VHH binders against Salicylate/benzoate carboxyl methyltransferase (BSMT1). Designs and how they scored, part 2

Target 1, 379 residues: Salicylate/benzoate carboxyl methyltransferase (BSMT1), of Arabidopsis thaliana (Mouse-ear cress) (q6xmi3)
Amino acid sequence: MDPRFINTIPSLRYDDDKCDDEYAFVKALCMSGGDGANSYSANSRLQKKVLSMAKPVLVRNTEEMMMNLDFPTYIKVAELGCSSGQNSFLAIFEIINTINVLCQHVNKNSPEIDCCLNDLPENDFNTTFKFVPFFNKELMITNKSSCFVYGAPGSFYSRLFSRNSLHLIHSSYALHWLSKVPEKLENNKGNLYITSSSPQSAYKAYLNQFQKDFTMFLRLRSEEIVSNGRMVLTFIGRNTLNDPLYRDCCHFWTLLSNSLRDLVFEGLVSESKLDAFNMPFYDPNVQELKEVIQKEGSFEINELESHGFDLGHYYEEDDFEAGRNEANGIRAVSEPMLIAHFGEEIIDTLFDKYAYHVTQHANCRNKTTVSLVVSLTKK

## First folded at step 5 (VHH; framework vhh_5c3l_4)

Design s08 (from f4 with A33T)
Fold by ESMFold2-Fast, scan of step 5:
Structure s08 (fold): chain B 379 residues (1-379), chain A 125 residues (1-125)
Amino acid sequence: as target 1 above (379 residues)
Amino acid sequence: QVQLQESGGGLVQPGGSLRLSCAASGFTFSSYTMSWVRQAPGKGLEVVSAISGSGGSTYYADSVKGRFTISRDNAKNTLYLQMNSLKPEDTAVYYCAKGPEYSSSWYKLGEFDYRGPGTQVTVSS
């Protein structure tokens, strides 16, 4: 579609300068480095769609946080996990913009803002930090403000920040990653994750690990966040409540399993190596999230939303390009653990096969993924 | 009972194309390696192409590599062979064949224990 034919355009005319500046900046964030890195471009597109889905919740909670804390002159924000390069700045930009716009509307001075970026130490923080001067220059143009950016390397299943220091915590598509592979998966041989053929014991093992990890995460964040501080979290999740072995949105791991089985078939990977590999992943439902949050007890749930998310509509209808785009996205999040277990020599061939299997899956175009967005207030 | 039925054979001129199909029944099609095996007049059986149950692994004999493409539709229990740039040497009876669920020798002739009745392909001017 040509944007000139969008019927809602006239309603934006009275805010053209502000909307165009914001759009241009967000567009620049996603195009820098995209020229040579197809996986980065595809991952940026996915991150934009996830943020777009969560944006109303993030904006509302940022505004309420500012009002309930009576417009602090200093705000400390944490962005947790699974983001690198310029993608880590998408949610940070929305948070800073929301704070500054709100402060202007109520005739208050904008706070000084510290933005703490958290990921494991192996994350490419240097590439991310090289972008900070550009980000601050653009913030000065769009928001007449700047921020201070810090790194907090380490697992968010450990303490990361000083006691009562954080005002806002955001995490996008990170908490579905477990601290470790669950124990007691011996009877789930041949599966990378939960499938319809998995024993009930596999589901219980994964659920137990998720409950332990998410409880620990909440406990640790409760020590680091101020009272009335806010947390906004997005998960890959599922809608099924009554059949724990059915996975609405986890074709990713089935396709990866099929691709690895092809390599076993070709003699490039041993069957024993495949049988020993399990994804440290869990896709919760809304009830499982509520139960953990209520039992841990440090946070009040403000909002908990489930959103259908069709990845096929965000990529080319050309099956070949759609397959490559999805393969590049899954490669970006899984490559380090695959290299650690199988070695680097198989990775290119593995994701060629993954792209092929996406092509086969694309013929079933009504398949969707499910995302959960939860917002919390520290008691 | 395993049943395999080939179709699509015929007479074609050198440089032409044909697409062979094989309808399979009596087994879980998606779990088994499938192949196209041919026998030219006065010669033995040759595996020209093979495909794994998932479709992720393919094999092509050197004589057909770059000209033939094997594929499968597991939803329709159908195996295909797209034959391009056909040569007189491709004249043979083409058999659809069922192989193993898994084997390191998966594309070798000895792995294919069931064959269909065959379809004749004749390449001549």
Scores: ipSAE 0.000, ipTM 0.314, lowest interface PAE 16.4, mean pLDDT 80

Design s09 (from f4 with A33V)
Fold by ESMFold2-Fast, scan of step 5:
Parts: sequence; structure tokens; C-alpha cells
Structure s09 (fold): chain B 379 residues (1-379), chain A 125 residues (1-125)
Amino acid sequence: as target 1 above (379 residues)
Amino acid sequence: QVQLQESGGGLVQPGGSLRLSCAASGFTFSSYVMSWVRQAPGKGLEVVSAISGSGGSTYYADSVKGRFTISRDNAKNTLYLQMNSLKPEDTAVYYCAKGPEYSSSWYKLGEFDYRGPGTQVTVSS
């Protein structure tokens, strides 16, 4: 047996009979899955690319937090939406390394560091926890330090931590996921998300849901973070110069829609099933983020940056390999939702078609994804 | 551009020893898990051994435990595999492979996204 295909046995302690429709939908957004080559490798490459864009902001805010809090002897860090858990250790390593280097330079002892990993209760925290001894052993060799790791199961659209307990909050590519599919999308049939053919009402529905969710998130985090604590958040976003309905033909949800339409054409998916499927996703622009943050009022914006990047090209890959990379990444984040709605039988064929569509758009000038990095200080 | 180049393979008698080397370039070698992956004739790929970026953690497949030793020289960007007490079933093409910086599945085949061209090891009398 190939070790890469040994799945972690899921915990069956959750009682599904108590789920309402909203909670059942949030459960379908679980991004952890079992142990797997496609999920972990693809997510690691994407997360590393995303972290590289956020790294200067994360380092600067970590240093400023330490200085402004006068080098506390204890730091509590939260990583929100840790999904598989493995990628969260990239950001945690960078935070710990930054703290240790800074403390050495100013001749102070490094603090004790608690790292709290957050994801939905259905996340495979046991696989993450099994990694902790390995991570701490490596950390002792590279940084002569260790950290204490805790799980914080629950939605970050609810309270997760004790009042005034967190010093640093990090979240990467989680907050573009909505708490639920917006209401009043019946006029957006045939589209998984917003596209140029969508009615203005679809844009308004998605924006309103995002505004409610992000406002709630900020309010909850404001109760849990100390004054002068820092938060660094990375979103999949969009450019302010485009019509709110405009999405590139190479947009990942547009390519997924095209792939599902191919399956409808082949008789593998019914048109009614496709029409009923909507992504609980929103890609904000810079102005929309600023408006929510300013209106909620608990945080000052330190930095807000926009970065373009290619979802499939992590190194010098050809377009065919890039297509497989993007397909694997999109599969990792969407597979539980797709299985819940369409069934397991179509998934391999769906993502073969997705990879092909990415390759066919290799010459598209607008294939670049937009990432937004925002850093905040608690007032 | 990531480059991995294996050397040290060859023909050896059962019970003999070989040392494989892999020269790496195009990335920060010391930050990444590295592994040796093999493919025997008519069989799939198998992770033989893996080593963390710092060298502090190692993995060995049950088939090679006690016989093979993985090591790395981060100053020279070189990965090694010392193979002792070789058996005919160790006959395979051996690939040097680049893995993740950190992962709970760090020694699993799917973590290794780049491989060298491979070096042939043949154990025969």
C-alpha cells in the first residue's frame, strides 16, 4: 500500500441529527479532508505562494506588536481557518522566527508562545496534532525554541477565545468563504457565482452577505484581542477598476462552471442540479474591505495591499502542469461541497475537465488572481 | 529553477553497499524536506527514506529500516543515502526528491513535487 493514500479515520463523535440547514451548509465547507497527496501538496504550494506575498506585512506587524506591547513574556497567537493544519505551520514558523530574531537583537528572552489553530469541529485536528512534536523538534534545531499548540474548534463567525487574550491573529484565504450561500439567488441560474451575465441583485446579495459576515468577524475578534494586538488577513479579492459583476473568463469559479456544463452536456449532471448550486464565496475589493473595517470601528488599518499571481504557476511549470496544479488546488477547497451536492462519482472527471479548461486559457491576459493583504491594530 | 542530480548507483552483489548522492540547486536547500524514492521494475513509486530540512528528523520505510541511512550536508546542498546489506529486492531506479517545508504527511509520496532523473541500482550475483 502506498503511504500517500492512507486516510486518517474520521472521528464519528459529531451528532449530525442536531444540524440545522445553515450549520449543515457550514459543515460542507470543511476543507480538511483526510490525508491525501492532492489536498496537502496542492494546498502547500498555494499557501506558500500566498504567504510569500503576505510575509513582509506579517513580519513587520509581528515586530511592531512585540515592541508596542513592550516585549511581553507570553504571546498567544491564533491561526484562523487552518484547514489541513500543515500550511498553518508555515505562518506560525515565520511568526516565531520573527519574535526570536527580534528578541535576540534587543537582548531580551523570547516569550512563551501559545499557538491556537482554529477550524470547524469536523477538521482533522488529530493529524495536525501528530505533526506538533515534529514541528517543535525542527523549531528547537533552527530557532532553539518551541511553542505550545492548542486546537480551537468552531466557526470564526462565533466566539472562539477568551476576552482580551490574543496578541496576534493570522488568517490566510479563509475570510472569502461566507457563513452561508446568500438568499435571493434564484435569478442567477446556471452560474456558480457572480459573472458578467449575473443580475445586479446577485451582486447585491453576495455583497450584503459578505458585509454581515466580515462585520461579525471583526466584532468577535475585537473582544478576543488585546489593545495594540495585531491581525493580518489575506483574501482572494478583485480590482477596483472592474464592474462589480465582471469576472475574467479564466476566473476559477467560471472554469468550474464551464466544467460542470460539460458534464451536463455529457448527461452526467442534470441541468437542475447545476442551477441549484451556488458558491458561498465573495472576492471583495480594497474599498469594500475599508468600508467594513471603518464602519465596525474596532481596528485601525496599518497596511492594505493588492497582489496579482497565477494559481497554477508556482515555479517554472508548463501550462499543462499549471492546469493540473490549479485543478488540484480548487478541488482541495471545493470537493466536500461538490460531493454533497453532485455525488462522488463525477469528481475525478470534473477536475480532469477543469485542468483542460485552464490549459486552454493559457494565453489569456487576465488569468492572474488577485490577493488582498490587510493588517490591523486593535484600538 | 529547481535542479536535482543523482549519482552513485551501479551494480552490486547481495550483501554489498552503495552510497547515493544528490546535488541540489535552485532553492533554499536547508528549508525543505528531501527524500529518496525508488521504482522497482514493474512496480510503483515507494518513499524509501526522508529527512527534514534541519536533518533532525528522519523516516525509513519498513523494508529498509536498519540497513539504509539518509543524511544531508546543507552547506554543500547535497543529500545522501548510505545503503548497506543490499538485497535483490532493492533493485530499482532511485530518485532524489524535493518535499515540503513543513507537513504532517512530510514523508508521504504525494509531498514530493520535484524529482531528479534517477540513478539505477542493481543488486545481482
Scores: ipSAE 0.000, ipTM 0.325, lowest interface PAE 15.6, mean pLDDT 81

Design s10 (from f4 with G53S)
Fold by ESMFold2-Fast, scan of step 5:
Structure s10 (fold): chain B 379 residues (1-379), chain A 125 residues (1-125)
Amino acid sequence: as target 1 above (379 residues)
Amino acid sequence: QVQLQESGGGLVQPGGSLRLSCAASGFTFSSYAMSWVRQAPGKGLEVVSAISSSGGSTYYADSVKGRFTISRDNAKNTLYLQMNSLKPEDTAVYYCAKGPEYSSSWYKLGEFDYRGPGTQVTVSS
């Protein structure tokens, strides 16, 4: 089977990709199809929480990178899988601030800093670029410096940067998205992802695809990063080591699956279309990350941390508002793929069902989301 | 002579909040990293949180991440720790500690050369 096929039905939204659905799915991952301010606000709050948890690791690695490279006069930073808007600048601000504070401490001049923002070509880089003048104005006030911002459109499962050019790479909540839907999911019918009812073959298919993708990612970044350069990566992950079918974040896709099944029951979605739809997603554990990194061999692990947080403590206490916020968040990341497979007619009804399911299953709102933060040094 | 004096400790119920303060004197406060270090009954010292000289970089132990916030006021030579969602496991003596002017390991326990007398935090019903 051609590894380029993700869907069997062409999307009218992707007119140039009628016979190859892999590109359509990958393109969809860079787009936010969310409806209204609540969708973007929910994603913004979650991303700020995730960045706050990773900040100490990012700061330490930025400082250590500067010292180990003996305070270079030029630094090139890559933010991989950036979203549109101001959130893409949160990690960049922390990096620049860390460098400037460190240089001030050791009486060194601050380097010139190039910040490369990476996402798929369909990402709204124009909205991001419109923020650059305001960002630089703030940097001049706080740090007496500015940065140069570039777009690097393309998949991070391909080469993006010139050889030995990057000093620091950051990626937040992007690498849990796979290059494609795994093969051999025939026995996982009705499930969008791994659930407690999934066969072991589904787990092995997802794990195999993650191992291939993450290995490729590391090899590509190893060509682009300088020796002693640093990489800080944050994943949606899991703490479970011995039960591969138990997932800390499984409710996201289970509730979406239940919502789609409601639409099948109501005759709005065919059972065969539901059975053909699988999420290109994987939540690794710490051991799986270590094994891939060790086997690929280009990087040393500096830190690998697991962080849990309760979504109920982060979102509003109102169950209705919390359900709406979660539905809007999942809609923002999944809507383009859902439109490509099911058509746009079902989307509003689907996410009304999703919000309802969150409200009926309040314990899903209180599920701990696990984040894995890993920092790496190029050998 | 370096002097650090903690305040704000006390008895609090689980889920409650406390804010600790540390008044620093005898050194150029704005030039040094600072931390909060705790010692639970019968346990060793743990760096709870650390903050760089400018306040631009922070560290949190995994046990307190998302619940505690460290901050500093360099004009007032004061270090703060805002503690939210307190748990019985947070019961300890909390020490304000002076760190290095500069170090790659500035957030690690071994870098903190001076500590105050400590303030007791007790989380119980």
Scores: ipSAE 0.000, ipTM 0.099, lowest interface PAE 23.0, mean pLDDT 79

Design s11 (from f4 with G53T)
Fold by ESMFold2-Fast, scan of step 5:
Structure s11 (fold): chain B 379 residues (1-379), chain A 125 residues (1-125)
Amino acid sequence: as target 1 above (379 residues)
Amino acid sequence: QVQLQESGGGLVQPGGSLRLSCAASGFTFSSYAMSWVRQAPGKGLEVVSAISTSGGSTYYADSVKGRFTISRDNAKNTLYLQMNSLKPEDTAVYYCAKGPEYSSSWYKLGEFDYRGPGTQVTVSS
């Protein structure tokens, strides 16, 4: 088997004819469908694209970790910012499959695997835990193995795991979210994020907050991971341009800004509330990641790649569904912040407007978003 | 370019049998759940049956349980639906549909992102 071999990941599925208790459990998770089902579908599509992009790096680092640690009998894996229910298992499934395939290839017994799922305490871990029996059933069918799943509620900008306990850390599209909105953004009124009209002080405030947060993240993970352990991280990022105000992801925040301005025009949101709202988000470039990692000093960079990433929908028969799916994706990541600032009353109307704007702006739908994939080894 | 092409439909008498086939190309067939979705005249789409990537898990609508069997041949990139004890109520256009790689709701209509042109099944005397 060539290290470049593309493996098909076994599916997480349920057989309706097997167990009535398992059927009831799976049905309860997705009972009514509705907006929840559509949100899950949109999040699943995005997570699959991100995983497909990162898969070769993730597979290679998982294999190298196993080999360099001399095939330990126990592995502890952390998925940081695991977000929505079943999507948290996509990378975990790939990691377990990679370990089992490698162990079979070199005629070694597979390790026992602990999978720690991390997100903020407000995440619905109970819904995720109810999925675990289904996940292990599919693992037994495809890999003749199972795993033990634990929750680690808390910010990954704090300690989450015991010292020298983790072997592999994965995080997908989480670290571009800052611990807090940067201070001193008074001069960036009317903008949810950095734009071409933003002052240099806004860019510096965001960059400074990102540098502090990512440095803290690396320092904390360095205490929790074993020597020669691996970490694979994916970010929404930007090209290495001389203009720090240029943003490849700007269309997401522009459409959200336009939708909020529509609500100001309709009298549903005050201009002062819009002016006070800023996204706790930062899209780094390759150089900014390298500088933080090298300065913090606990990790060696194995790979750091920049990928153009098309988030557009490829089927044309339902433009409304495409717009709704994108709106549901942005809603899933921004809704708690929007409710905290504007109240829950505007949210449905806001994302109806967002979906409409997506259908009207084909040029925005065709914009490429930059993604960064970095793999690290603990020194 | 994703392509799905159904075959095997036609006119059959009540109590009869038909076997539908779907030839898939343009994607890694073995990586995706697959389904059969039908639309009766004047009605909406209904998921009849769905099958996991390996074939190890299947779903059937209550209306067809015990009568229909879904299967797949990943080596041939082909999906099948064996339909037995057909009823007039089974009259519909049957579509082969591409589902997700990973989802606890993999058998639900909202998870399918592509379908073929369909094949007509008519159950009448």
Scores: ipSAE 0.000, ipTM 0.136, lowest interface PAE 19.9, mean pLDDT 77

Design s12 (from f4 with G53E)
Fold by ESMFold2-Fast, scan of step 5:
Structure s12 (fold): chain B 379 residues (1-379), chain A 125 residues (1-125)
Amino acid sequence: as target 1 above (379 residues)
Amino acid sequence: QVQLQESGGGLVQPGGSLRLSCAASGFTFSSYAMSWVRQAPGKGLEVVSAISESGGSTYYADSVKGRFTISRDNAKNTLYLQMNSLKPEDTAVYYCAKGPEYSSSWYKLGEFDYRGPGTQVTVSS
C-alpha cells in the first residue's frame, strides 16, 4: 500500500484548545477497566476477593430494598465502573440470585430485571456483551430466570440514567479513581501519590479533588435513583484518622515510584517524565466519606465499615513468586496509564524491578489492605 | 528503642581512604532506607549518600559521586560507607541515619528521623 495515503488521512481532534493530557489520562483509566481489564486472570482473582468481602452488605441491602419497595415487578440495577468481560457480571449475579431466592421464599413472583453496565466510552463493552448469552444460560440453570443487559457509556461524574429510574446501584473499587489529577502537586516531585514525606499541600490537593468528585457523584446519582432505592459502594481506603500522610495501601504506588526511579538512574526514563506523573487516586477514611455524604444530604447511611483483608497474593511461600504476583496485579491496573506517559518500551523492565522490590521488602508480604464499604438509602 | 552506632572515623591524609560502619538495633533494619549525613564545622547537615531498603537503589551527593560507595548487610543489621580519594572538604562529623519504610523521596534530608552520635572524619596533612 501507498504510504502517502496513510500520511494524508485527515484526523479531527476534539477541543485542541483544552488540556490534551487530561483527556489522554482519562482514556488510559478506562482502558485499565477501572481496576480490571489488562489481565483477565489477575483481575478476576482480585474482583472475586473484593466481592466476597462486600457480599454480606450487598445481599442485605438487596433484600431490604425489595421488601421496602413492596416487591416491585420491575427492577433496574446499575453497575458503575463495570470493567469488561465476565468480571462485569460478578456482583450482578449475586444481586439477581438474592432477589430470586427472596421472592421464592416469600412466595412472590420475581421481577423483570434490567442490568445497566457503565464505564467510560473507551471500555470494551463489546467483549462484555459477548458474555451475556453465557451469563443468561447460567442464570437459567441456577435461578430459572434471565435478565436484560444494557450499556451506559459515560463518566459517572456526569448524568447517565433517566430521572428516578434506578432501584439499586453498585460500584466496586471504582470511586477511588478521581475525575482528574489534582492541581498544585509541584512540591510532590518524584512521588506518584501521597507518601509519608509528601507536603500537607499534596494531601489537601488530593482531598479537595476527592471531595468535589464524590459530592458530584452523589448529586448525580440522587437524580437517577428512586426514593428508598439502595447504593452499595466499595473503596480502597485507609484506617488512619489523625495522620493524613500514613497510608495502608500507599506501598503499591511507592514501590512503583521506586522502580521508576531505578529506570531514571539507569537512563531509561527522564527525571522530568517521572516528576510529571501523578496518580488520580484517593484512599479515603471512614470520617471523610461520612462528611461528604452528610454534607451532600441526599442519602441516609445504612452502614459504613472498614475492613482489613489480604489481597491473596502476599501469602506465597516463595518470595520471588509473591513479588511476580504483586507486580502482575499492579501492572493490570496501571499499565495503560504508564504506556501513555512513559511508552511501552520500559514496561517489562519496570515490573521486573517492581517484583524485585517486593521480594526485598519483607513487610510487603502479608500486609493487609483496607477497604471501605458503604451502603446508602435514597431519602 | 532505635539505636545507631557509628565506627571507623579518624584522621587521614588527603587522597587516603576510610570505611565507616553503623550497627543498627531496635527496629527491622531491612525495612528502612538508611543514609550517611555529615556536618562540617559551622555548616548544616548534608546527605552524603543514601541506600534503599533492599540496597537496589543508591543516592550520592555530587560532591562525593565516584569516590564514595554506600552498602548494607541486612543479615548483620549493618550500614557501610567506603570513602576513597578523601579531600580536606570531606572533614565533618558523619552520622548514620534511619530513613522511611515506604517513600519515593527516601534519599532526602527531611526523611531521616533518627541519627547516631556520629564519628569524626578529619582529612589533613
Scores: ipSAE 0.000, ipTM 0.121, lowest interface PAE 20.3, mean pLDDT 78

Design s13 (from f4 with G53N)
Fold by ESMFold2-Fast, scan of step 5:
Structure s13 (fold): chain B 379 residues (1-379), chain A 125 residues (1-125)
Amino acid sequence: as target 1 above (379 residues)
Amino acid sequence: QVQLQESGGGLVQPGGSLRLSCAASGFTFSSYAMSWVRQAPGKGLEVVSAISNSGGSTYYADSVKGRFTISRDNAKNTLYLQMNSLKPEDTAVYYCAKGPEYSSSWYKLGEFDYRGPGTQVTVSS
């Protein structure tokens, strides 16, 4: 895939920060908030790197899906958790290209393809839909085909599609976000997530919530996907099996908690507000994913891989630039949740402190992020 | 038992620079604000600079703003004060001081409950 194609579609960004009282924390996860174009650019670069890493698995499963379903004349694809519309089109383009190339090689007609983009109802689907004609023009030039694009608003922790209708499901960097903050985190005061100083009860609370959420996700997708259909999922994860409190990729949450503690210390945030704030996030390991998938039982695991890579920002020569780039990235994914809980007034000061913490903590440099890629076949 | 030990003081000419260090022990250094407090001969204590527990927030008295920089190394339990463009009026005993764990007034003199023995800074031609 040509990265120039993706870079020509800035209108795929979501700018809506609207909230709902009942499910405010969940709705925050669907928004593309931030401090501007630099935050979006940084997030886009990371997602392209993640998708590039997962591409061989996605291509192989797309090809095997077509072969095992005996080259159907109609394919329905779902992209789940598409809070970044640009990256959703990247994966969809790769899927369509793979199908068309395979069909040509085996002398079969290409199927009609329905592409369903899923995100919470509060996301601005209209901005994404305005780009569909341009996307189809590009598909006609490169693949001599087109697709039909639909929105599927709703939580992927609920039913989204009619029974036995989906052939291929893709989700990238969405399922590490939990349906809700785990209960019983009172002993993890001052921490936004699991740290080395966290009690074992915090780990158990997060693991329990992840197990419930991922089990529900698999159950719901099992009803919507056809037999021999494929699912490819990418998670932020971890490699450490021996110490569940050690987090290879979660140093950024520790720096955010340190920055919030500075604001508590200055009287700009109450201690009780910080103590009540926890990230609805979980970074599983390979064994935890296997156990949930096997226990739920609807899917066969084709591949489950762990990949390490650096974020690039920590290799900047200028510590100031490195700190600002990291702050912008974390702001992009956390700002809506932070505004909902703490208010808008603290945000600029918070991320100035975050940037400072990165420059002062040399252990942020050369940090490896772990991604887990799993591919599944519906039994 | 809280222990604070300052070093780096001395005689310097106007316009010169000094770096003060404070070694801390007997408490969880990373949980508390720290400050540099000074006392000129015959005068009261003045908070020159203060730094939050994580280092993300700093305070400077108007008399030293732009000339002095406070920093800390929580891994080494050490507090620093870089003093540039020193003036005769900066002549004082400089004390490292332990501050509060949490306070909206964290940089005010009344928040600091323990001081080291002090190090003499003399700015004279």
Scores: ipSAE 0.000, ipTM 0.203, lowest interface PAE 19.3, mean pLDDT 78

Design s14 (from f4 with S52T)
Fold by ESMFold2-Fast, scan of step 5:
Structure s14 (fold): chain B 379 residues (1-379), chain A 125 residues (1-125)
Amino acid sequence: as target 1 above (379 residues)
Amino acid sequence: QVQLQESGGGLVQPGGSLRLSCAASGFTFSSYAMSWVRQAPGKGLEVVSAITGSGGSTYYADSVKGRFTISRDNAKNTLYLQMNSLKPEDTAVYYCAKGPEYSSSWYKLGEFDYRGPGTQVTVSS
């Protein structure tokens, strides 16, 4: 028995009210334990913050989906880029709760709900599946309902679901990851991503790759979703030229580049290895999202919203602890790619240097990031 | 440049119904959230209902939820408010208002930057 389950499940009681039950349940879903606890905790805080920004949009679209489909007795939901463990269930809980509250309000029976969790085959689905019985036990206590959970391993840049089967698709902070590193980045040496020193050709290469990938994503999802089905997507993005505060949210990759340059100076990484490494990442703006969606043509835009937030919000500690916490967050999302390219031996030293660079550049902790939330209806 | 013109107000008895219309011009109507904002005698402005550019999402104040329905016809550049089960507390000047193209707070009063001249709704016996 996992010690996390011993500590999380007994905290929820039948005699608690709904607000206490919901709070305890959300707290259990974000319980960190075992190796990497600080990294897991930081990622859970970020994921909760991102979901809190998208929650009103997600709730409205879930309600309108139910009403426009005339309260179906069966709903199939997909969570794309679900990650692993308890974090996979945060948005799913909100969706199920929204459906049950709405059905109770209009005196309808709640539907049976299939929840499909999607990530690459290397994702730890077994840890997530071990949590399902406990999640359903708590849903029965709080909502008098349950869900059926399925895994859909594979890239969301390929077909994942049967034709016309999905009613609601949710994805949070996944679609800014490209299918591959763009071609023709040889003039962007020493930079892991787009920076102020990057040539226009690098910017165009990243934009073109994003346009191809997002267009493919929309075409594939259009085949799998029912008419009047809904999709809610959250991106790391950027704001307009009239808001410079939100224009450079790429400081993550700049600090990582500087840390790798330190390792080149120390002889631990070759310059050629650094020059060959580029992040398969893109931070779109509102206009770029709108243009791809309109050109692909399968979906109507319901809402498209820009949210700024202060990344430093996660770090209330001294400079050294704040640097470590930010380094742990970036490590969690980039470590597999870094190990594949540079080898595992440099990773601890690399993120020690990353934490130091955060400490030396205090305004990097005060930089805001931009999230774009878009909701779509299938035509 | 933006022009908004309301119609359909009047005197109605409690429990009655009215349908308000707003004709819009001077902007790409389908791209912007729209709202109905009211001001009762001696009170401040209140967002009664709002709708996104596509019509895909709606907002209703708790005071009117279940009684009022907002809709739009983007082909005709027209916004509507169907008002059922009217109460004396619904007596107000009703304004059609232009909102944002993109905003997380698209239904909040502060997002509506242009209003029409208003139409009077009076609920009295």
Scores: ipSAE 0.000, ipTM 0.319, lowest interface PAE 13.7, mean pLDDT 79

